# Designs tried in a protein design chat: VH-VL binders against q9c7g6. Part 2

Target 1, 215 residues: q9c7g6
Amino acid sequence: CASTESLTSLTQNNAAEIELKYLVSQHGWDVRRLNRDDEDEIRRVSLVQAEAFHIPLALFDDFFFMFFQAEVLSALLYKLKNSPPDRYACLVAEQTSETETLSSSSVVGVVDVTAQTESSVLRYFPGVEEYLYVSGLAVSKSQRRKKMASTLLKACDVLCYLWGFKLLALRAYEDDAAARNLYSNAGYSVVETDPLWTSTWIGRKRRVLMSKRFS

## First folded at step 2 (VH-VL)

Design r11 (framework fv_rilvegostomig_arm2)
Fold by ESMFold2-Fast, scan of step 2:
Structure r11 (fold): chain C 215 residues (1-215), chain A 122 residues (1-122), chain B 110 residues (1-110)
Amino acid sequence: as target 1 above (215 residues)
Amino acid sequence: QVQLVESGGGVVQPGRSLRLSCAASGFTFSDYGMHWVRQAPGKGLEWVAVIWYDGSNKYYADSVKGRFTISRDNSKNTLYLQMNSLRAEDTAVYYCARDLSEYYPYYGMDVWGQGTTVTVSS
Amino acid sequence: QSVLTQPPSASGTPGQRVTISCSGSSSNIGSNYVNWYQQLPGTAPKLLIYDNNQRPSGVPDRFSGSQSGTSASLAISGLQSEDEADYFCAAWDDSLSGYVLGGGTQLTVL
């Protein structure tokens, strides 16, 4: 990819190529939009998300993991194909340093940003017609100790500004104290919490809707 | 620059209590999970306990559950281990260590103190 | 009881490559990253390898780690007298909700 980027810089610069520039560079991490023309990068993104959200099974786990990753890949390809470029983005994080080979370290974090109009969110924001929803935040296990997640969230702020949206929203589990602190430090505020009884009958985990507003 | 210094060790009788302290300097203490690890004379390392960056979650080795309490004071950059009902098998050098992760303390230990010795004897 | 299994000893001559094995289960090495610690006689442990195969700043290239399934290995190439130490593997264990270490391998440089 270093050679590929150098070759790309030798072609005609235009608006499409400008869109590949980094949205945020902070704490040793560069965040940009996924290169939709790079099949290897698309596969790496699906692997990072699949690894973060896969629940291991006692039997046939390798088979079910492969199937789950294929589903994640299929969903990503669908979103990339069918979403307007200012209504959906997959953001990727990579290290600014180049001491390692590009295969496993070039993309180490991912987050999705999608324009939504769901009433379950909009009912809390009179006068707002749509918002950007932050989801699928995943970091490769080797990078969790760094401030990569904060940099990915910063890039979501940049997209919100560039696309003209006034509201960012996300959901987190109440028992995930580190995630709640991460989001609070990034400027998100709690809007609602799932009722206490849902943790006893319907499930163990209560969810928290959080939002960040721009004027 | 980045430093952890343990204190509070000594010789104590079985059944008594002892409180260990670990003073942190050179980094933002409140951003890191912290561990206690011990080593009995001539033996290997044994993990004792961990506390999250904000004190909201704690985990203990089965051998110390119900007897030891890990805590922290982020305003003083200090980690503590309260050891109650001490036994001969608790005799060890006790190290405090900083987790690799700024949030979740499950990744290993990158900064270690020099240790403080606890001897439980009659 | 150490949950992770290491050979109690290993040996080599200067310049040789030595490998120290570490065996665990699906709840520890199979699900979480492996660390390796070096302990020189009379000193506190030092982090040698993290995230299966990453080196902290200041650790020479001759130290490398690997992981496959429920096992991990530490390789030391170009062995030097200063490498004589105890080596411990470690990982978080999901079933125990705790960090587990191997019993340690005493490396002797002959």
Scores: ipSAE 0.006, ipTM 0.471, lowest interface PAE 11.2, mean pLDDT 80

Design r13 (framework fv_rilvegostomig_arm2)
Fold by ESMFold2-Fast, scan of step 2:
Structure r13 (fold): chain C 215 residues (1-215), chain A 122 residues (1-122), chain B 110 residues (1-110)
Amino acid sequence: as target 1 above (215 residues)
Amino acid sequence: QVQLVESGGGVVQPGRSLRLSCAASGFTFSDYGMHWVRQAPGKGLEWVAVIWYDGSNKYYADSVKGRFTISRDNSKNTLYLQMNSLRAEDTAVYYCARVEGSSWYEDYFDYWGQGTTVTVSS
Amino acid sequence: QSVLTQPPSASGTPGQRVTISCSGSSSNIGSNYVNWYQQLPGTAPKLLIYDNNQRPSGVPDRFSGSQSGTSASLAISGLQSEDEADYFCAAWDDSLSGYVLGGGTQLTVL
């Protein structure tokens, strides 16, 4: 039945389009791509990430936080403007609720996914030409108790599949057992550790490269 | 609403085994990590073990590693603690507790059961 | 032995403010959130404070928490007779890959 097959194809296309609106929905959390046309949502995302990754200073911290947040915002805007939509995504997590409308205030978690070809990563994966790099995973303190981070990581898996990539990579601090356990539970495995001299010489904490393969 | 009911406690001789159960109701059990915490008579609380929501990840206190096994059956909404090679030091009230949190550093025990008593004596 | 250190006892009179301290290290309180549990005599523990300073529904605002460096504190304002209980601080410990608790503080309302 040709007419039936045509109708089935249209139904499949509509289902696929609907699925693309939300990459993952689980544990009361919906994950989707950042609405790049919503300036308030962009500012909310930059605030969530700035709060998560700010290193407090003893003097003038409020002043330096303001500049750090502005730099986070500038970097986000640059990536959104200058990256192809199938090589960079900012993913946002919001609470599942049928009575609520999507708004910048509802965004409580964020993660960035960027297509990369860095030799510092690819040297550990012979035969791989490019990978998706997971970074900037941040969860608002008021909602950290929910399984939001795991849902954001599952959304990264979905993008990896949809964009045709075979490898996800990220870096985690070696002494951050909580983060490493989160990533291990999400299917990531340790690949490499920063040299000890780097950590002790410049006061930088050691990091491990972690990866997840789709084959 | 949320209820956790422990069972399986009793009096056992040293070196024997005992299996504790925790029956959960009033929430989607498969969405939550679960902990076992114990309290010896007249003493403070001691964390025993944790299991992730899907059963994939488990951690134990050093005092019970190799002897205790935490497990869960999401189809039955039940948490278990298999206790082998029991010692007098394992004598305590055992509580199951539900954990809220997306990672280990965010976890806290939002609901506790009423406890089940395990006495290890000769 | 408890990994987190609390005073074994504390006391106060009705209406006064009492503070219970909790001391840890960089691997627990210094890097992770602190939670507090209240245990009334003969009952199971219940969550009193989570994520350093958050209160669950049903916990009065006279209970508050704070954290600084490797230490945390629980403050009880307007002390009442029903507050007589054991109080435990707790946090995840990165070096142990496990949850650690204080020895408990027995609060007596005089």
Scores: ipSAE 0.007, ipTM 0.460, lowest interface PAE 9.7, mean pLDDT 80

Design t11 (framework fv_trastuzumab)
Fold by ESMFold2-Fast, scan of step 2:
Structure t11 (fold): chain C 215 residues (1-215), chain A 120 residues (1-120), chain B 107 residues (1-107)
Amino acid sequence: as target 1 above (215 residues)
Amino acid sequence: EVQLVESGGGLVQPGGSLRLSCAASGFTFSDYYIHWVRQAPGKGLEWVARIYSSGGYTRYADSVKGRFTISADTSKNTAYLQMNSLRAEDTAVYYCARGYYGSGSYLDYWGQGTLVTVSS
Amino acid sequence: DIQMTQSPSSLSASVGDRVTITCRASQSISSYLAWYQQKPGKAPKLLIYAASSLQSGVPSRFSGSRSGTDFTLTISSLQPEDFATYYCQQSYSTPYTFGQGTKVEIK
């Protein structure tokens, strides 16, 4: 990351430098893969996602938030340990203008991409055997800017191409117009409304399946 | 320090089977792909298959898909290439090589190679 | 599949000469390209990765560059030990593919 840093060999020491290479740099935002060796960055990612997806409860909300964040962290650690590097990635966004410090605290946006073969999605795409699923898109409340979210989605396009997938798919809640507009502007198209969603811990919600195809 | 040692090559008749082994030492399997690359006598290099040792996820060249199976035993730090329905065009020196998963799989360490001859 | 085409297939040069070998990808592979050296009877050795990064232990006379889908391996001052066959390889997507090789012979 340093301005004088250069790759000299393909060794364990410089492999992390290669993994931290930016996938996209646009509109003042840099997107790269999460640094698996940085425990603070892993915790920061879990916090950003937990804050974005937590549904507040009237009583004991602090307790349930801590539990939810711990579950998000545990799932992230499991995926990082047990997923092949070309079938799962956690992508992080940080500000380009911060030239001296590469730190976990600079992470302000997150998105996950996972290779999947779910029949509930593939039923709509004859001839496709596998797709890349986009989930967990979260932006820090202090940095809610469309350009950052669009840059994260652009990085998903880059991974889709690099990994040889032809289809990106995601789900958004039916009542989340902001998210659906973001995805439409990024090139995603509505496939179908999914009334057969998994039960939520707090309540029931309908989702919309959206997709983006590559030749 | 990093070592890859192939074994299991030999003479086999067309339609036969052979299993190659690649014993690795000096590094952590969970950080690396293991690849098989072959070279026919007097010819160039051809990539055959790769495996990510922790997940068992595999990729193959079209020329061997359905006939060859790559596998790994992480407890023994060993990768295998099971070769079935062998053909004369499979005659080659088979190398195993490692590639770091975060780097796009540049092959930084190679074994010595093991010769497979498919002949009557 | 991505096709990798090397040029020339063989060349002869004198010690001290600048030698260039070119590799062309049939589509964009970004900088996901490596160069390997193979001496007779031996396994290939990685020289350059990520199009332009020199592998540890490789002499500085070897260098790599990229221009679009065209990649060049340069040996700035050829030495007797550089007699070998050189291969490019894309690692952008599976199946990974190699160029056909360039044989470098000392005059």
Scores: ipSAE 0.007, ipTM 0.450, lowest interface PAE 13.5, mean pLDDT 80

## First folded at step 5 (VH-VL)

Design h00 (framework fv_trastuzumab)
Fold by ESMFold2-Fast, scan of step 5:
Structure h00 (fold): chain C 215 residues (1-215), chain A 120 residues (1-120), chain B 107 residues (1-107)
Amino acid sequence: as target 1 above (215 residues)
Amino acid sequence: EVQLVESGGGLVQPGGSLRLSCAASGFTFSDYYIHWVRQAPGKGLEWVARIYSDSGYTRYADSVKGRFTISADTSKNTAYLQMNSLRAEDTAVYYCARELYSSSYAFDIWGQGTLVTVSS
Amino acid sequence: DIQMTQSPSSLSASVGDRVTITCRASQSISSYLAWYQQKPGKAPKLLIYKASSLQSGVPSRFSGSRSGTDFTLTISSLQPEDFATYYCQQSYSTPYTFGQGTKVEIK
């Protein structure tokens, strides 16, 4: 009957939604897409990223932090509103609850994945027309920082596969050994390093472009 | 001076309606959520509703959903709480409070409150 | 909804005492917890935000801490103006929820 067919469709849709609920669950961490209908979660994500990337100033730091967080939030809202769901994702990490089955964990890690076509990257990959750019990796919980970050990067791999992209790219500071080691362990390789002259400008740091290719 | 001032409270019969106002001054209204929090006589605090005036986004407690409507007029720097189908359990002092949209997730400024009494 | 349970519901203390109030969340709320002080006939006043950050203008004898889903407000040396009712509040998700309150009374 029609009711039977409707039930089958509903079951299939629920299964697809459940499958997309958590992209990766490992090492006590669950990674999923940010719920773009949850304004409270959007605010928490912006705070996690702002706290991770804020550079403290000696004077008026509280003012500058509030301004910086507002900019991070504004950029996130813009991307969520104006990006197709298969070309931008904000991924969030939650700690798996051990004691309470229905208790939810707070968001403690974030990473952004954006489809890009910049010539500064594509020049190194003949035959590639677009790639996924990984940015804004931020982690609140210190004890499991590396495993949480690795799980977020694994979720980026899953999205790359699901969206049909063949290339993941990111940039790290040349002198950030911890970040570079994290990315290398996740399967990223150095493609290029900013020219030496970029470090002759006060306030400028050299970056390395790293990539991970899928067949 | 940064302040929030409530008005519109009074005595109303069960099933009646009342509209509360929260007038903001001394700060940029669009940078803040405006919340309504109520307190029944001799009882604790209960969150009622929230609005972010710039986006128009609203959230409500389940106990008031469908009966209360929060709104904001950015040209007047005023938030409103329209209360319909009032019940005895809605009797409380109603406070408005601000929460910085991009900040610490706390109510740093509160109004002085307006009393709503629902009684026959 | 996230439930916030405060303990004790009331306590009696003397000026100079160390007072500790506890608040437990029914699920993880990270550090999205605030503490408020309310005196009779007055609106609540923010003391602590993000579990442990002292609000500007609040005396340093007030402090907050977090351990998992357990939160504490400590008054290191109680003053006469500190006799009031104290509330915890989570802002992790809507609906925002408050603890039932702790009344600090003169012994």
Scores: ipSAE 0.007, ipTM 0.545, lowest interface PAE 8.9, mean pLDDT 82

Design h01 (framework fv_trastuzumab)
Fold by ESMFold2-Fast, scan of step 5:
Structure h01 (fold): chain C 215 residues (1-215), chain A 120 residues (1-120), chain B 107 residues (1-107)
Amino acid sequence: as target 1 above (215 residues)
Amino acid sequence: EVQLVESGGGLVQPGGSLRLSCAASGFTFSDYYIHWVRQAPGKGLEWVARIYSDSGYTRYADSVKGRFTISADTSKNTAYLQMNSLRAEDTAVYYCARELYRWGYAFDIWGQGTLVTVSS
Amino acid sequence: DIQMTQSPSSLSASVGDRVTITCRASQSISSYLAWYQQKPGKAPKLLIYKASSLQSGVPSRFSGSRSGTDFTLTISSLQPEDFATYYCQQSYSTPYTFGQGTKVEIK
């Protein structure tokens, strides 16, 4: 079911071609693929994502944070091991320097891009067979946020083009105005919002599905 | 028509300064990396510098770091190469060239070149 | 820095000949290699990008291939307008580097 264009992209080993090259350099940030051979960088990525998505607890928070970070690390290692290089990428952002070298210590932003075929998304896009799903967007709290996040999203656009995909999709919380504005400014538009009744359940928040299309 | 036009070359004394301009037309300047590539008389091509104008992000060859500064003015669709502390080995035709990721990071459009001669 | 070595530095050929130029990278650059044609007094012109993709407007007699760190530019049937100097260039990492050039001269 793949088109000639997307099949060509997949068979040309584009993922290997972009592995060590910066996908985007703008606003003082360089974005590239995670160096899967650098264990320090893998640990740093898991820490950045764990810190961004951790919910602090009143008691034994350090213990629960360690557990949560271990789960994030485990999931990252699984994806790196079990995903084709042209269907999954972990993208990292680092401070721009005059030298283009890989450095685990300079990683301050992360985003995941995964090829998906879920019917909950594809039902809104007749004729589309697969899409790239953007998730796990996290930036270190000690650094600039808006421009780094927009640069990570631009790198997702580059990867979408290089892999021959026509659709990027992501989900954001309905009440997260900052995230929704970030995605709207990056060219994403709302496709659907979770039903109102989802917010009546304990611990549940409504999300919006957003998408960006390429011709 | 998509085009790049260089200007600002000339004769300059060793230790002197010169600013080259690269005027772009027919495309959205901020969507592209712009590079400077030079060629000494009778010699091959040497990469000098690049800029992504949207961010102001730059990269330089080691031979010019600290002496050359690349910049861009997106309102004028023009990139610049400020050359300071010029040396005889900087004598070359300087080309500006356009690169975008969708062309496999190749230079698909080149200017005509501008000659810089550093001599006494 | 990544070094790009071209061979031969020059060759003599006749119209209608098959011409092959090779370029070797000092390390893996994947397929981040382009080929350019340059005529005297002119700017270089892009022929091939991503090792084997033909640039729009370039005649089909030009082709590129990759084998590991070795890259080849082939002109299947040389035409009078093809007498020029050819350069390979890696864009895998900065600084971008060019081969020293191959001059194709009339025999």
Scores: ipSAE 0.007, ipTM 0.468, lowest interface PAE 13.3, mean pLDDT 81

Design h03 (framework fv_trastuzumab)
Fold by ESMFold2-Fast, scan of step 5:
Structure h03 (fold): chain C 215 residues (1-215), chain A 120 residues (1-120), chain B 107 residues (1-107)
Amino acid sequence: as target 1 above (215 residues)
Amino acid sequence: EVQLVESGGGLVQPGGSLRLSCAASGFTFSDYYIHWVRQAPGKGLEWVARIYSDSGYTRYADSVKGRFTISADTSKNTAYLQMNSLRAEDTAVYYCARELYSWSYAFDIWGQGTLVTVSS
Amino acid sequence: DIQMTQSPSSLSASVGDRVTITCRASQSISSYLAWYQQKPGKAPKLLIYKASSLQSGVPSRFSGSRSGTDFTLTISSLQPEDFATYYCQQSYSTPYTFGQGTKVEIK
């Protein structure tokens, strides 16, 4: 009723609320920018990325994981502090729930988006002066893992449009068929593959540069 | 040796103020959250506040919000809890504890505690 | 706020017994749960962090496990020094919250 509407209607201008609005909601996942004022969420994000990118060691794995997570957290804090809000974003995915509230409650997926001007990428795109680089895509174990990753990538598309960029780029391991299929299904195409000799070195894996172009 | 030492507890009248100190030694202060946890006589543990000194980020329990202020002085490796508008319900042993910022998610070192009694 | 419900409130046991204490979170906290031991007049002591990781210097008879939002602390063979009050604590979200405690007493 109109009387009820009038009594509950409020006008607010809130930059924090605008920054926390969901970019994408699909397949049971909501994607938004990380709330940089919520240090619990910052820590959870670093844990999700550390767990996804940790290479387990046969001996003293717990100590090496601790060190790796500390580095991931330190890098995240540095990026959040030193990046303009329209040139870096950490995007978080949380499960859609019956509770309609924004809180630090449940982060299960993460991706970083950073504006870059590296010549190693721009050499393949004449006329492009800068691009958004997608990295750190990580998802917690769940039955909907693939759909969550796709939703995070869709949020990167939205951000690319909102920030006025024409190019998204990322790198994946050549032998990671699952990741490459995920990115291909999201509209990315291979630009360059590392030389065959790259895999002859201990600890080195061949990578592919993939891109998604917007008009 | 890694230590946290609380001080500043005592008897105070309702409505009064008191400042607790938590002196840290033997570790890099800025790598840790510092928390205040209290325990009323014969009761369980209640989380009060935390601070991460590098960022200045602070969080408080609803029961103390607006009355207590947590702060840190990294040059002295000391955290503080300024308690204003004290109530009888604030009577407790107050512990400070550290938590690794990066991954531990637990309080591995605690101080000995300092007793705060709010009474007439 | 996340509520931590701990059970039982107290139990009586003999040296050598297997003791299990449970803790239930009102919502998902992943593995961000710790267990503490507190003796009269002393500060709490960390036993288990991240649901199942044993703190350095803590005897191997202590173990933790997780099943969804249910967490258990197990003492496989109770020793005289283990008679104490035990608390669970979530650090998933502020405010951090503790269970109400379980007193382990001599039979």
Scores: ipSAE 0.008, ipTM 0.574, lowest interface PAE 8.6, mean pLDDT 83

Design h04 (framework fv_trastuzumab)
Fold by ESMFold2-Fast, scan of step 5:
Structure h04 (fold): chain C 215 residues (1-215), chain A 120 residues (1-120), chain B 107 residues (1-107)
Amino acid sequence: as target 1 above (215 residues)
Amino acid sequence: EVQLVESGGGLVQPGGSLRLSCAASGFTFSDYYIHWVRQAPGKGLEWVARIYSDSGYTRYADSVKGRFTISADTSKNTAYLQMNSLRAEDTAVYYCARELYWLGYAFDIWGQGTLVTVSS
Amino acid sequence: DIQMTQSPSSLSASVGDRVTITCRASQSISSYLAWYQQKPGKAPKLLIYKASSLQSGVPSRFSGSRSGTDFTLTISSLQPEDFATYYCQQSYSTPYTFGQGTKVEIK
């Protein structure tokens, strides 16, 4: 059986290296596609997202965090395996390095971009058949004050252009002013807000649908 | 009754080849990373390779890169370790183990081990 | 590669003793460290995961702790079945690496 060090594998890895290009480099941050051949980087990404989106609980928080991280990792692995390269991307941000060695630990920000055709979004955009959905935007706590999140969102704009899509959409919690201001400053506009009654459900918060359109 | 059972070990001459098998039962094999870990006589544990069969992702220890190949057949619930260009320092008991994400990627289930002896 | 340095290499203890084994990582591994017990001729058995979490079915006399890159396994009151070799293992990044092992021998 073929090894990852076989001639065929080596040729494929060489070609994959050509695909690892920085989409955006600004404000001291470099954004590129996740290296799908680097399993440690995949795990690092799942950790960054789990830490950002975990809701701390008074009881059994360690157990729930472990479970949540496992779900995030499982979903990421599935998407990387089963998505066409021009319909899903996981983008990673790292600080401009002055070292020669690349490390998976250098990843400090993440965002997912997925091609979607959901009617809950398309009903607001007559004539649009598909859009790119931005989700899982996460910045490590130590770097949250940098312009990293803004640079990740600009990389989503670049992918939208390169893949030929005309619409970017995302959802944010209605009461998350910081996230909403971030998206607004990046050019997103509110399209719809979850009904008021959804805030009465245990563990559910109202969300707003936001979009950015290109002509 | 979750189990991993290794087979395929034996005596082989330097430069020879062996294929080890790790048969899984009692769980969905493709949901987990499966690892090979070896232990030379009287020595400690050394990680060898891992595979996540659902994605095909593999990783190897530097000591075995280019010589060993890990693979999986999900229809048979079995992982394999193809060992080529064997050396005396590859002599060890080879264990397969299952990794659990929510246990901090720890190995919760181990096989009984299969002995590989590389000697002339 | 991340190197795991375990100490001591061996120790002699009596039933009822408190036993402490330490493991040091060459770099930050967060809490991605597990402890395994291995008896002669048998496969390793998971005792502790994520540095301090006790695996199901493992007696409560076993505990783990973390201080930076230093990790400790403690057996609060050694029992006859605890005489074995213990290994730490990091799963923070590949290659996964083990400590060299600590043999706990009967005094």
Scores: ipSAE 0.007, ipTM 0.516, lowest interface PAE 12.4, mean pLDDT 82

Design h05 (framework fv_trastuzumab)
Fold by ESMFold2-Fast, scan of step 5:
Structure h05 (fold): chain C 215 residues (1-215), chain A 120 residues (1-120), chain B 107 residues (1-107)
Amino acid sequence: as target 1 above (215 residues)
Amino acid sequence: EVQLVESGGGLVQPGGSLRLSCAASGFTFSDYYIHWVRQAPGKGLEWVARIYSDSGYTRYADSVKGRFTISADTSKNTAYLQMNSLRAEDTAVYYCARELYSFGYAFDIWGQGTLVTVSS
Amino acid sequence: DIQMTQSPSSLSASVGDRVTITCRASQSISSYLAWYQQKPGKAPKLLIYKASSLQSGVPSRFSGSRSGTDFTLTISSLQPEDFATYYCQQSYSTPYTFGQGTKVEIK
């Protein structure tokens, strides 16, 4: 018979070795890591993020959007190539299907999670050496469902646990009440707000730093 | 001063068990990944396991999965490597090392090592 | 697993010589590579991290460089205390893996 200690060790090793296809499956949405071997999925992700974060210009907007999307794609490719797999992840959300299928065309939501050590964040958390930064949260316009965004945020919680981090941090625009409410409902709390003078400059908006801690 | 000290090595028969300790001083143990790295006599370095003590998150090399268990006691600032079902190929000097994120996850501090000999 | 191929396995050199050791990763590891020095009966010591950053207290004669998946450790003018075994190590993904080691011995 196996001893208690041997059985516990085997269970821990199996849990660390077992990789699930989906990090979270709830509210009709499956969240998983981006398939870096699928070039179409990489392009789809860059398009979803570019559409969400592009600021339209008065003239030649189609031209500038094309270049913005190319820059987003280049940044994604760089991160996928140059980041350790337990220090960066691009997470994608797709609709739960009756059968397990992977398709770039099914991706409707995206979020990035990156390990960071910025002093502007760590100054508020004595004893924390690094944290996971949540950014690039984007949902396709055809899918105006906050439950997808909350599921992506839950997947960030799962990665935080799996990678052994104690802190998740993100920034939201001060005037974006919808985003701030989404993050508050997901367990994030305001830590800091950009100075008032930030809003006096053209093209500059105030942001709030929000965080979520784990024991 | 920042320091890691290993203990618990010795001679053990095949199939036996041994527990190694890694005592940390001069820094907050729970804020860092702690690793075990071994080196067989006259051979190169082999990574064995790591732990992040606050979350309990652990990873193991395939050669030791199911036999070795890494753990930590934050109240004693100490990491442990419980080695079960020992084999002759586990004979090595075992080092504990601290991983530092600002050094690209390199091992900035190593203990002096403790020798484990598995022999009949 | 990521394989680290280190060359040469050993080399003979004289004090004052320029020594070059190479390490090749089986896949992209970005700049997540460290170099360690190990003397007989002692623990390894960190020399270079992030492929090219010199650890505090390490002499400036040591330098590291990266070209794709190829990494180089250079000792510009070998000193008596530099006769040791050198290892490269990737920290890009677990399991972390080391090169086989390069023994730098007196000619």
Scores: ipSAE 0.007, ipTM 0.469, lowest interface PAE 13.7, mean pLDDT 82

